# Ledger of designs, part 31: miniprotein binders against q8wwc4

Target 1, 195 residues: q8wwc4
Amino acid sequence: STEEKPQQHQKTKMIVLGFSNPINWVRTRIKAFLIWAYFDKEFSITEFSEGAKQAFAHVSKLLSQCKFDLLEELVAKEVLHALKEKVTSLPDNHKNALAANIDEIVFTSTGDISIYYDEKGRKFVNILMCFWYLTSANIPSETLRGASVFQVKLGNQNVETKQLLSASYEFQREFTQGVKPDWTIARIEHSKLLE
Key: E = the ipSAE of ESMFold2; O = the ipSAE of OpenDDE; V2 = 0.75 times the mean of E and O plus 0.25 times the DockQ between their complexes.

## First folded at step 21 (miniprotein)

Design u3 (at its last look DockQ between E and O 0.73; V2 from the best seeds 0.00; counts 0 for: pae E 4.3 > 1.5)
Fold by OpenDDE base, look of step 21:
Structure u3 (fold): chain B 195 residues (1-195), chain A 101 residues (1-101)
Amino acid sequence: as target 1 above (195 residues)
Amino acid sequence: TEEWSWKAFEKYKQGDLDKALEIFKELVKKYPDHLEALTLMGLLYLEKGDPRKAIEVLETAISMAPEYVFIYKLLGEMLQELGKHEEAEKYRQKAERLRNE
């Protein structure tokens, strides 16, 4: 009678590291209010954050696929040029790790909001968004120092080993009369991948 | 009024939260129904670590301008961050109702 040792269900403690810096949260809300008050009465930081999350997922996927032409309307020209060089030189596993699936985004936060005027009196708003996402790409641990390897079961899928990655995307919009009210990505940073 | 807000914000950027609050207090004293000043004061009180006063000021702002969905959302989010989930939900529901009107 071979006593089947009960498979200890390793309770994957999803440590939702809520890095709530309350001060940063308040600062973000103050700046968001200023955008609403003086620039756009329809502005919502919550709605923006959701849109930014979708944009991040889309743009990161296109980057991973080296589809730079499809990014020309979304990403600033100078940034896209620099990214094309960096991304093209990456190993395939690193390219794959750039892609963030919307369902694999663990945390989204507003890093900073900048409101500035240029010398011509043009008004700009920059919003830095920070994303934490899981990748299934096999990146050597040496490159990902401190990346916690999580065994995450996403939905009905098999337990896959995923690594936590972070990215920051800065969105920019000009608030000048007659300028198209579009947000563009003015900066892209993928920690450990695009350094 | 915009000039006053920017002066306060510049003081805030410089790390002088107390001076920023002082400017807004003076503005609100002169214009008790100044929605923007009240809202910013609320946020600044929160940053100062006085959530009670923050809520009080923001509730005053809402009472003066119940049509402004943004303030309800802001208050809801603030209350959520403070762990006041029930109160937060109340304001979220109000915001949603106003959005659908």
Scores: ipSAE 0.027, ipTM 0.504, lowest interface PAE 3.5, mean pLDDT 79
Fold by ESMFold2, look of step 21:
Structure u3 (fold): chain B 195 residues (1-195), chain A 101 residues (1-101)
Amino acid sequence: as target 1 above (195 residues)
Amino acid sequence: TEEWSWKAFEKYKQGDLDKALEIFKELVKKYPDHLEALTLMGLLYLEKGDPRKAIEVLETAISMAPEYVFIYKLLGEMLQELGKHEEAEKYRQKAERLRNE
């Protein structure tokens, strides 16, 4: 019947794009509300997500250019130390694939949020952000096994082939009274490139 | 009041949604205008797969504190995730108007 065709198309499109997990959305909002209610009345998960997207684009570009000095204020020292060797060992096309243009980030999701106290009673929040982005970098298909390939219009009717990549950045902030409200990147993963 | 919220949240972290929800229900019964409990109850109903009850509880929170922007933003986001775009936009516009006041 023709009714089945529209429903099948919608369900298939949702599956291919890998859109949100509704239960994870709810769990994220519960933890975001607790941060707002008990830690910082200025906190907003939607505003955080927008800022995290900008930070991802900025940091990923600096990382691709091996500008590690500029990352010292943004990325935790131990994370940056581990990344230097991995990134400098990448072929140039893989380094170029690290950089995400802000306009080519097609999907952003919030992963786990953790709220915890250390042994000194300092208050911490970690937020895992996942980004999916398109790249024109020429990456061999064997290296990116399972990566999706998309065609994108360029100019009038020209088409460019792009690959879909993902990355996960974990942000950490100390909410202890009197501490400067800065987010630091505590973990960086670029699937298939920097795992 | 904050003590009750943390007790319920500890049950939630253990995976006991029903017990967490029961604690919040009891808290709201004693303090009907407890915005934190109403907000968390709405979210717990959504996690249990009862979005209609979640909306009802959040709208109750609005009736108790119509000036709190956070609840309107949350309800707008929730309705957007449920595909109710026109209703979501009404709450988003309300939240924006309240921010400018």
Scores: ipSAE 0.180, ipTM 0.648, lowest interface PAE 4.3, mean pLDDT 78
ESMFold2 (binder alone), look of step 21: mean pLDDT 75; pTM 0.665

Design u4 (at its last look DockQ between E and O 0.83; V2 from the best seeds 0.00; counts 0 for: pae E 1.9 > 1.5)
Fold by OpenDDE base, look of step 21:
Structure u4 (fold): chain B 195 residues (1-195), chain A 104 residues (1-104)
Amino acid sequence: as target 1 above (195 residues)
Amino acid sequence: SPEKEEWSWKAFEKYKQGDLDKALEIFKELVKKYPDHLEALVLMGLLYLEKGDPRKAIEVLETAISMAPEHVFIYKLLGEMLQELGKHEEAEKYRQKAERLRNE
């Protein structure tokens, strides 16, 4: 009777250090409330954040694959043009590191929310989202100065060395009557990769 | 009313300028004139939180809830705020209330 030793699944408690400055949290909530109150009664910062996370994962993957044509509806034209030049010139390992798998996103935070009117009276909302994600791409440590290297054992697989990366995506929506109610990505920043 | 919105924006502009006290003053006056002004109450709550007075924030938001018990948003906001303040048990209570209201 071979007593199968219960494999203690060491649940690696990923301590998501919420770097949320309480002040920033309050500011974000105030602005989110203003969006809800005066722009869109269906707006939810929580739902938006989840959607933004999905968009980030999708867009970052497409960027890593240089599938710029598939991004034309999602990313502002000027941004996409600039990205095409930058991304195409990246080494393959850096391109691969742009991709964030949704399951590898460690932390999502709402950055700044901007509400502004232009000279024509058009109303815009910009929401900066910040993402921290793990990459399995082999990036030299010299390039990723200050990136925490984590040894993550995902299940029964070999210990993989993953590096923590960050990205910032700014989402923009125009709240003008007759304008399509779509969010577009107005800015993309990948720290250490697209610098 | 256009007046309520105008005053709310005025308060918000003062807030953007870094004048939290003036923003609160405007909202206090607005709520005095319009006690059922939900938006003003919610914003006051958030501003009190930013000022470092979580007790007053909670008080104001609870007032808002009492005036508009059907508004799930306020319950969510209060729940999230309480969570950030480390009041997990109280936060959960409001989350549960919010969930119940969504299912109604």
Scores: ipSAE 0.241, ipTM 0.713, lowest interface PAE 1.4, mean pLDDT 83
Fold by ESMFold2, look of step 21:
Structure u4 (fold): chain B 195 residues (1-195), chain A 104 residues (1-104)
Amino acid sequence: as target 1 above (195 residues)
Amino acid sequence: SPEKEEWSWKAFEKYKQGDLDKALEIFKELVKKYPDHLEALVLMGLLYLEKGDPRKAIEVLETAISMAPEHVFIYKLLGEMLQELGKHEEAEKYRQKAERLRNE
């Protein structure tokens, strides 16, 4: 009858595009294996990605609410300081668009993984995670030129207009022997919203 | 052992410079000295895949399986590799083996 195209079709298209980039997949797996083999035998890139998705949903919500004091243990101090000024100056609808509901994150991908030692010989790993999510926030199309707008069926006859946005969060952990195994967010980008 | 790890990082330095052939050469020498070095075999398989030689990648990883048939992570890696190559039936074979080993 007159049912619109389901959102699952759009998810499948995005997932297929991610799987069609085998060079990045291989490079990610080489570096993830090195972390597992030589730094932490309990490391799993799939478990990390799941946790990073949860962290993205949590942190993005707190950012949208300007609750920066609650982010001090999760986000690097210098990054949080810079974000405070950017987020506070946003219009309310742009602030609301920062928040990603966990169930509306439609695509995640692992970007660059960096394995390095600093000048003091401390071991570090940085993992870039990219998230694509739907938002119901009222963002004028003219403000986010090039942004995609989707109609999403909710329930039998409910249709909601949503916009697809992206964000990149870079996670950092020190793997030096004796250091607590904590991930800190060292970089946050919300495309078109925090420019 | 410390020597095995040191050689692996030397190979990774060449890999970061874009010299996949030199990285492979180092791992081949390491496997020559330590024929059951599982980590080197896995990294060689991944390097062959990045070079665009999936047949050799699979051959090397299957050699790793023959030496350590209990290690679930190799079967999972082969399954993921074959899925990325579009060989979904073969990928499912290794995925099912990984699940059986995990539940034993």
Scores: ipSAE 0.430, ipTM 0.787, lowest interface PAE 1.9, mean pLDDT 80
ESMFold2 (binder alone), look of step 21: mean pLDDT 81; pTM 0.736

Design u5 (at its last look DockQ between E and O 0.04; V2 from the best seeds 0.00; counts 0 for: pae O 5.7 > 1.5, pTM O .791 < .8, placed apart)
Fold by ESMFold2, look of step 21:
Structure u5 (fold): chain B 195 residues (1-195), chain A 101 residues (1-101)
Amino acid sequence: as target 1 above (195 residues)
Amino acid sequence: TEEWSWKAFEKYKQGDLDKALEIFKELVKKYPDHLEALALMGLFYLEKGDPRKAIEVLETAISMAPEYVFIYKLLGEMLQELGKHEEAEKYRQKAERLRNE
């Protein structure tokens, strides 16, 4: 009867939270198509995703090295200011875990796409990208509670222990006529490291 | 025709996917080569859970404009999500060939 419905609903919710929802992929593609059709005919979500992966690897490396001056033209000022405090307070092994080598980014997904204009009439697009990457950084498993540990074969006879971490970078671009088509990182999250 | 596309998208945001599709069907009826509408219809059919219709609409768009790279890219991505990897690769290779021309 009635109690059967609540249990069925809860089970379905758990399954959806396990991996990316396929319906979310379709909805993201609809918004990507709107950007292409009405904002920029040269826009490609596939090409954006590849570029975002490269930007993630580059920016995360600079963050791990505390090279904040080199990030000033890539990351929004208010975001970088907040990140300086969080990153500087991390132990060195946690800082090293921020860096994602591009060859070790094993999964990339597109999250929310936002299309909006601000109070001045400027038109913006924000694209959230989620990255999952392997790291060799030696961090205590207690700090990374719930993180996966993998055995990776690095040759015929070698085994290396890797940890799987995730990060979310939100990219923003202004599509106002006459503005150079530059993307700026408007939000950075590294789960379990920079929460 | 942008006005019609935004009207359909508004219905889509309200959860009325059938009305959004109806708007695009009328638009394509008046403008049979409106490739943007056909592409959005394909995506709306996929979200509605009708992948057969989604593929059919995009293949119709290809038959009308076989040089339009974006439709091949979209169909390839859609087929990959549906697990039809060999067919998806065919369309991806076609898109890459056209992009280099």
Scores: ipSAE 0.256, ipTM 0.691, lowest interface PAE 3.2, mean pLDDT 78
Fold by OpenDDE base, look of step 21:
Structure u5 (fold): chain B 195 residues (1-195), chain A 101 residues (1-101)
Amino acid sequence: as target 1 above (195 residues)
Amino acid sequence: TEEWSWKAFEKYKQGDLDKALEIFKELVKKYPDHLEALALMGLFYLEKGDPRKAIEVLETAISMAPEYVFIYKLLGEMLQELGKHEEAEKYRQKAERLRNE
């Protein structure tokens, strides 16, 4: 009678990084309400956040592949130009670390919402989204000072050492009559990679 | 104070809005000038479906922190929904003036 040793289910401690500042949450809710009230009655911060997560995964993957032409409709021209120079100069391991798969995104938060009018009376909404994701890219620990190294078993795969990275993407939309109702990425920051 | 806000927020996340409001009421009673508690309490009253109490609390918050210009806009919209069009317009105008200062 071969006693099958109970496989210790290594409880992957999902470190629920409780990064939600209550004050920021309140501010976000107020501003989201204002967007709904004054700009778009179909606006949902929850739906926006999910869309932003998908956009982040897509854009970050294209950046990692240096597919800048495919980003022209998604990313502001000035930002894309600056990114092209920065990303092309990165080592391959750093380029690979830019890519976030949807399944590797462990946390998403709304950083800030800004509503502003320009001198011409055009209305703009900017939403800063912050993402935390795991990368399998081998980045030297010296470059990633303070990055938490996690041993993550994703599904049936071997235990891989992954590093937690963060990125911030600012989404912008103009709410002017006759302007195309599209969100564009107005700012991209990848901590420790694009500094 | 921050710990209390987190405790209230956790109760809210658990679906216990009433307990969250109780925590904020206690906090505001102890610290009447606590801006964060007032702001959160106002929003929670809004989520509870009590816009009148939300307005009262948010007006108090604005009086202490006029830099929160967006709260004036929020109040304006809430008043509009309550049919108080004249009061709503006053808050919208105030918000616009404060933004230009």
Scores: ipSAE 0.018, ipTM 0.362, lowest interface PAE 5.7, mean pLDDT 79
ESMFold2 (binder alone), look of step 21: mean pLDDT 74; pTM 0.646

Design u6 (at its last look DockQ between E and O 0.81; V2 from the best seeds 0.00; counts 0 for: pae E 3.2 > 1.5, pTM E .747 < .8)
Fold by OpenDDE base, look of step 21:
Structure u6 (fold): chain B 195 residues (1-195), chain A 101 residues (1-101)
Amino acid sequence: as target 1 above (195 residues)
Amino acid sequence: TEEWSWKAFEKYKQGDLDKALEIFKELVKKYPDHLEALVLMGLLYLEKGDPRKAIEVLETAISMAPEHVFIYKLLAEMLQELGKHEEAEKYRQKAERLRNE
């Protein structure tokens, strides 16, 4: 009598990390409104956030591939130079872990919005975006202290062990008449990978 | 009017939410149709923990400027965060209709 051990269906607890700090949400909306009111009537924080998510996926992929030349128009020169040194020195598994696929981004939040004037009267807006994404890269647990290992079944694929990573990208735009209305990435942080 | 908004915002940045609201209340008293003041007041009331007053003020803003899709979107998002999903959807639909006009 071969007692079939009941396959414990590990209930994949989708921890919906509802990090909704309502105060931060309100602050973000106030600042977003100020951008709309005084800087750009076409500005939408929702549309921006979606664009930022796409930019993050694209830029992170290029970083993982060490394609720094393709980032020159997207990332501030000083940041890109620093990243080139840091990323090039990373182990391959860490480089691979920089890449966030759009479908593997679990959470996107607006961290902070800053509006400032420089001494020349130029107006700048910085928007910090925070991303949580899953990586299939095998990073030693010692390096990823506190990274929850999730067994995620993405679609029809086999249950893969994925680790949750976070990244922060700061987007900057100058709102000066005659300046090209482009957002550039002024800061990139990948926790545990680019420290 | 912009100067008043910035003054209120500076008070807000300093952590003086009540003073910021006071400034906007005075502005709205003088200019009842001041859209920017109404929207900011709504957001500040929400931060103060008075969602009822926030909704009231934002609905007033919508009534003053029914063509502004942004206010509908903002209210929808706020209502969604407050767990008022049905009301949020109503304003999303309104926003979408206005966008397509």
Scores: ipSAE 0.114, ipTM 0.635, lowest interface PAE 2.0, mean pLDDT 81
Fold by ESMFold2, look of step 21:
Structure u6 (fold): chain B 195 residues (1-195), chain A 101 residues (1-101)
Amino acid sequence: as target 1 above (195 residues)
Amino acid sequence: TEEWSWKAFEKYKQGDLDKALEIFKELVKKYPDHLEALVLMGLLYLEKGDPRKAIEVLETAISMAPEHVFIYKLLAEMLQELGKHEEAEKYRQKAERLRNE
């Protein structure tokens, strides 16, 4: 098989754990099209996914550093409140495993899209994004959801062992008339790190 | 007209693909160039497992509105997910040509 050896970063083994499901893909695209057609003509699910990937890298880094004040504008208050206790109680190696470098996010996928109204007639859209990323953090040997170990060659000298972890971030936006069009993160899950 | 699309979407959420498709067909009968309904019908045909009909409806949509780049991009995405990579590239190239015009 062909082996890829870029100058800056060399990977000796990588597993792609996310794959498209044709029926789930269609269901997601129907809902994404409805957002475009009736909510926001500037909406693109591919553009959203790219922005969500950047948000994941940024937010996961801040979480690993316990910089919760910097997350107040990005994460729903009730979610952030629950995360403070969980993250601060983690062992240091688990905290470090939360952080995902943008260049080490190897796969992203769109999960379910929810379009709903609450009892007051407020309109909401939730988009679930799933990310798979490599980490150099040392996680104790346990059965993790989808986790794998990879060796990454750094030039001609060092071989670095990396684990593949997954995370799910749910983004929410209110489309009610008169409300600012902002996305916030309404749910955060990291493998078994945060349950 | 927006109400019709939401009524069809509610049937879709209940799992009634045939009822949702029926509503969109009636909408297109009353408004033959309703692009949103045509695209949603194409997606519903894909979910029902009829990609031949889905392609026919989507190509009808682009024939009625050949200037809308996003429809070509959506059709390319659908064909890519169906494994028809060469056909997807054809529509992707059409979308790029229209973007540069």
Scores: ipSAE 0.263, ipTM 0.630, lowest interface PAE 3.2, mean pLDDT 77
ESMFold2 (binder alone), look of step 21: mean pLDDT 76; pTM 0.668

Design u7 (at its last look DockQ between E and O 0.47; V2 from the best seeds 0.00; counts 0 for: pae E 7.6 > 1.5, pTM E .773 < .8)
Fold by OpenDDE base, look of step 21:
Structure u7 (fold): chain B 195 residues (1-195), chain A 101 residues (1-101)
Amino acid sequence: as target 1 above (195 residues)
Amino acid sequence: TEEWSWKAYEKYKQGDLDKALEIFKELVKKYPDHLEALVMMGLLYLEKGDPRKAIEVLETAISMAPEHVFIYKLLGEMLQELGKHEEAEKYRQKAERLRNE
C-alpha cells in the first residue's frame, strides 16, 4: 500500500499588498493637482508614475552592470558618485539584485511630493517613488531579513524562487523659466542592498 | 486668488484641514467658478472622510469646466479607490473621449 504523500498544494498567497493608505493617496493627489495648477498644465501623476517606473527599471539595470557613465544625465552627480563607490563594492549577487525588470515590478507607489522655493525664488518639485520588485538573485536570507520569498511562475517557465525587494527613487525637477524641463534622480535607495 | 490658495495649502500642511476648507469655501463663495478651489475642496473633503461631499464638489467642478480632462481623471481615480468601479469607469470613458477630441 504505497501511501501517496498528499501533495501540499502550496497556496500561492497572492499577497495583494493593498498598501493604499487613503490619506497618503489624497495628499499625493493634492500635491499633484498643485503641480498641475501652478507649475505644469501637462503634468499627470499617472503618466509621471509610469515614466518613473520605466526610469527605475532602466537605471537599476545600469547600476547592476556598473555602467555609471550612462547614468550621468539621469542621476545627480553627487548621488552617482556615492553609488559608484557603494555598488562597486557589492558582491555580484547583490549587484544583480539591484536590477529590476519592468515585468518583475509588482508594486509602484508615490511616497511623497515636495514643492519648495529656494532663496533665489527657484521652484523645485521632488517626487519620491517607491518600487517593489522580484529578484531571482540568490541573496542569503540573513541579509534579507523579512524579505518574503515567493514562488513565482512567470509564464510558461518553471516555478522560480524569487525574493521581494524594495527601492526608492526621488525625482527632482526645477520649474524655472529657461531651465531645461528635465527630471533627474536626486536620491536612490535600495533597501538591504545599498545600506 | 493664488495667494488664497497658498494660504489654504499652508494651513493644510500644518494639519488644519478645517481651516484650509474654510478658506477655500470663502474663495468659492466669492468666486463660484473657481476651479482650483473646488478641486481642492473635493480632495480635502475626501481626506476628512466625507467622500459624499468630495464627489459633490468635484462634480460641481466638472460642471464648471467640462473641458478639463484632469478633473474627470481625478474623480475617476477617486471613485476607483472608493470601490465604486462602475462610476469610475464612466469618468474614465469621459476622460478618454475628451482626449481624443
Scores: ipSAE 0.416, ipTM 0.806, lowest interface PAE 1.0, mean pLDDT 84
Fold by ESMFold2, look of step 21:
Structure u7 (fold): chain B 195 residues (1-195), chain A 101 residues (1-101)
Amino acid sequence: as target 1 above (195 residues)
Amino acid sequence: TEEWSWKAYEKYKQGDLDKALEIFKELVKKYPDHLEALVMMGLLYLEKGDPRKAIEVLETAISMAPEHVFIYKLLGEMLQELGKHEEAEKYRQKAERLRNE
């Protein structure tokens, strides 16, 4: 017999557990402290996370609308090039499922924080942010193996069916002396929608 | 000191927790008030599965810099996991009092 395992993107490993993992929370806070201590005394993971949530809502909407020219200042060039081909080929309902309204983002977590030097001595920080959001897009449940379906009450007895989707956005900033201090999205993954 | 910190962090990324911890211990021996090294040692002890040593190191860190809110939050979470709920609450309350200072 063949037993199927849920497919996960290698770089994201996303789960909604319903509780905070205390060890993971401690690890991300220690790494955030290191950014504060060595790179930016005004850095706050809380402020970053709120900004990242806003960026996710904005970028995911632009992706769903195929407005790639508006993403050139926000997303790394190589990533955007690959995304353009993948997103353009998606069915319309899959494109619509990419967009996340900020009010529909039900869970946000910090995944991995990487602080490193490359072989050229450039200093980098990468912060992986994980988002879980509800969508009304009509996606076959079999296509979205990790998705859940919810009924949402809208006033009195009105009910809408929504699906829970996840996405992972990796933010990168170069801290090398003399480099303009900008965050760029270096990786975008929408589970099951962008393989 | 920053060069040594990043060397230890590279060992941590490679999965060599013992070598990373050794480097941070040497750094703290030479610079006992090196807050970043103490906090990273706390992370390393957690990764090795020794939360009691992580707590000891983080308590040393707050003795050196008692104004850092996030360290009290870390201690609160670790003590809660160990079942020391009253001590955990003390640290959480201290963290709340210091949040905007």
Scores: ipSAE 0.026, ipTM 0.459, lowest interface PAE 7.6, mean pLDDT 75
ESMFold2 (binder alone), look of step 21: mean pLDDT 77; pTM 0.696

Design u8 (at its last look DockQ between E and O 0.61; V2 from the best seeds 0.00; counts 0 for: pae E 5.7 > 1.5)
Fold by OpenDDE base, look of step 21:
Structure u8 (fold): chain B 195 residues (1-195), chain A 104 residues (1-104)
Amino acid sequence: as target 1 above (195 residues)
Amino acid sequence: SPEKEEWSWKAFEKYKQGDLDKALEIFKELVKKYPDHLEALTLMGLFYLEKGDPRKAIEVLETAISMAPEHVFIYKLLGEMLQELGKHEEAEKYRQKAERLRNE
């Protein structure tokens, strides 16, 4: 009776060392606290970040599929119009590379938080979120200068070559009485793809 | 009170202008007048952290906690701050406390 040695699943712990600038961390926390204190007592930067991650995965997938109509409630009209033109002109491999699977997002960071008042006294909060994700899309290395190529072995599958991409999504919410308390995406940037 | 909020925003404006010392001065005065002003204490703590004085930051935030022991946000913030400072054991204590308070 040959005792089958338990195959040690080498969990490749991808340690994404996100160098958080301590100053940026503090600034983010200050602004997040201000949102909580003066705008929304239910606001949590952690919960927001998780929601933003989900939104990013969803929106990026829809973009990759050119399903712009499904984005009308999620993305600002002006941004969506610009994206429609840019995305439609992309090669298929670039379109595919826009899609971030939630499981392929390796790092999420909160960028700048902006709190501003307009001339009408409306209050706005913008939160820039930055995402790093792996794509299996075959993009020529020449196009992705500086993209790190990772060989990822997912389980017993063949070693797949994945490229690390980044995206920035800016979320906006108006804090005015009577305005629907919804976050909308006010800016989308995909480095190397939508430039 | 409208006054407390106004002064807090004034301090924040000084902060945005890069005058961290003046911002802290304003908060110190505000906290002197209103020692239980949780928002001012919390912001002051964060400003000390940005100034590079984590010890004072912790002290001020602990004061804030003492004023509002039921306030989950401060515990969470302190936990996160301590984690970033590499004080994992202390961070865990505050995370656990925050979790307990959320479940109450």
Scores: ipSAE 0.365, ipTM 0.766, lowest interface PAE 1.3, mean pLDDT 84
Fold by ESMFold2, look of step 21:
Structure u8 (fold): chain B 195 residues (1-195), chain A 104 residues (1-104)
Amino acid sequence: as target 1 above (195 residues)
Amino acid sequence: SPEKEEWSWKAFEKYKQGDLDKALEIFKELVKKYPDHLEALTLMGLFYLEKGDPRKAIEVLETAISMAPEHVFIYKLLGEMLQELGKHEEAEKYRQKAERLRNE
């Protein structure tokens, strides 16, 4: 689906697990086409994905800094409320690991796309975005179960070691005619760091 | 037209139920009546790919671009499909066409 160039190529060994399930890839493309065809002719999954990457970098940094007031217009109220105590209770190194610098997001993948109407006839789209990013935060690699499948030995061991982490952000937008075209983050998962 | 939209949603409902063959049959009949129906041709191509028939998918999508040679999405999709099938020279041809159309 998506493969981004690694930030460092010298003596790096990276495992790319993109496009491992071709049926899911096709279904994602079908749903993206349906959004364009039937909901909004200005919708572009490519443009959305680029914006979602920027939003992930911004939101994850604000979370790591416990700046919850700045997240109220970006993250669903219920999600933010549930996250406040969990994030503030994290050790500093785990908080720092939440933050993803835009230049260190090495893989972005579009996950499930849900297209549905609620009982009032409002049109909704949910898009799950999965991000893999490198961090210099000092976290024992054994603590990151599930994320260890992407652990890659970086050839820059002379100065620092980076760890590969993953996060999943679900974006939701109401496509009902006349509604502001705003995306809200309706679900946030950071592998083992928040759950 | 209303008929085109109705048949398209009918086919999509069959697809959501997992009945890919029925969805394809509905779109095939729609394309017979409206041979320049770009959305139907595009979805037929995607459905053939999900069914595991990439030859038919490419054939249908190439028919779609013959009807609407300016549509960037279809060229991009063909390029991605051909690249996954290992036909890199053909994929590059479609990818370059998609890029040229984006700049026009």
Scores: ipSAE 0.121, ipTM 0.618, lowest interface PAE 5.7, mean pLDDT 77
ESMFold2 (binder alone), look of step 21: mean pLDDT 79; pTM 0.712

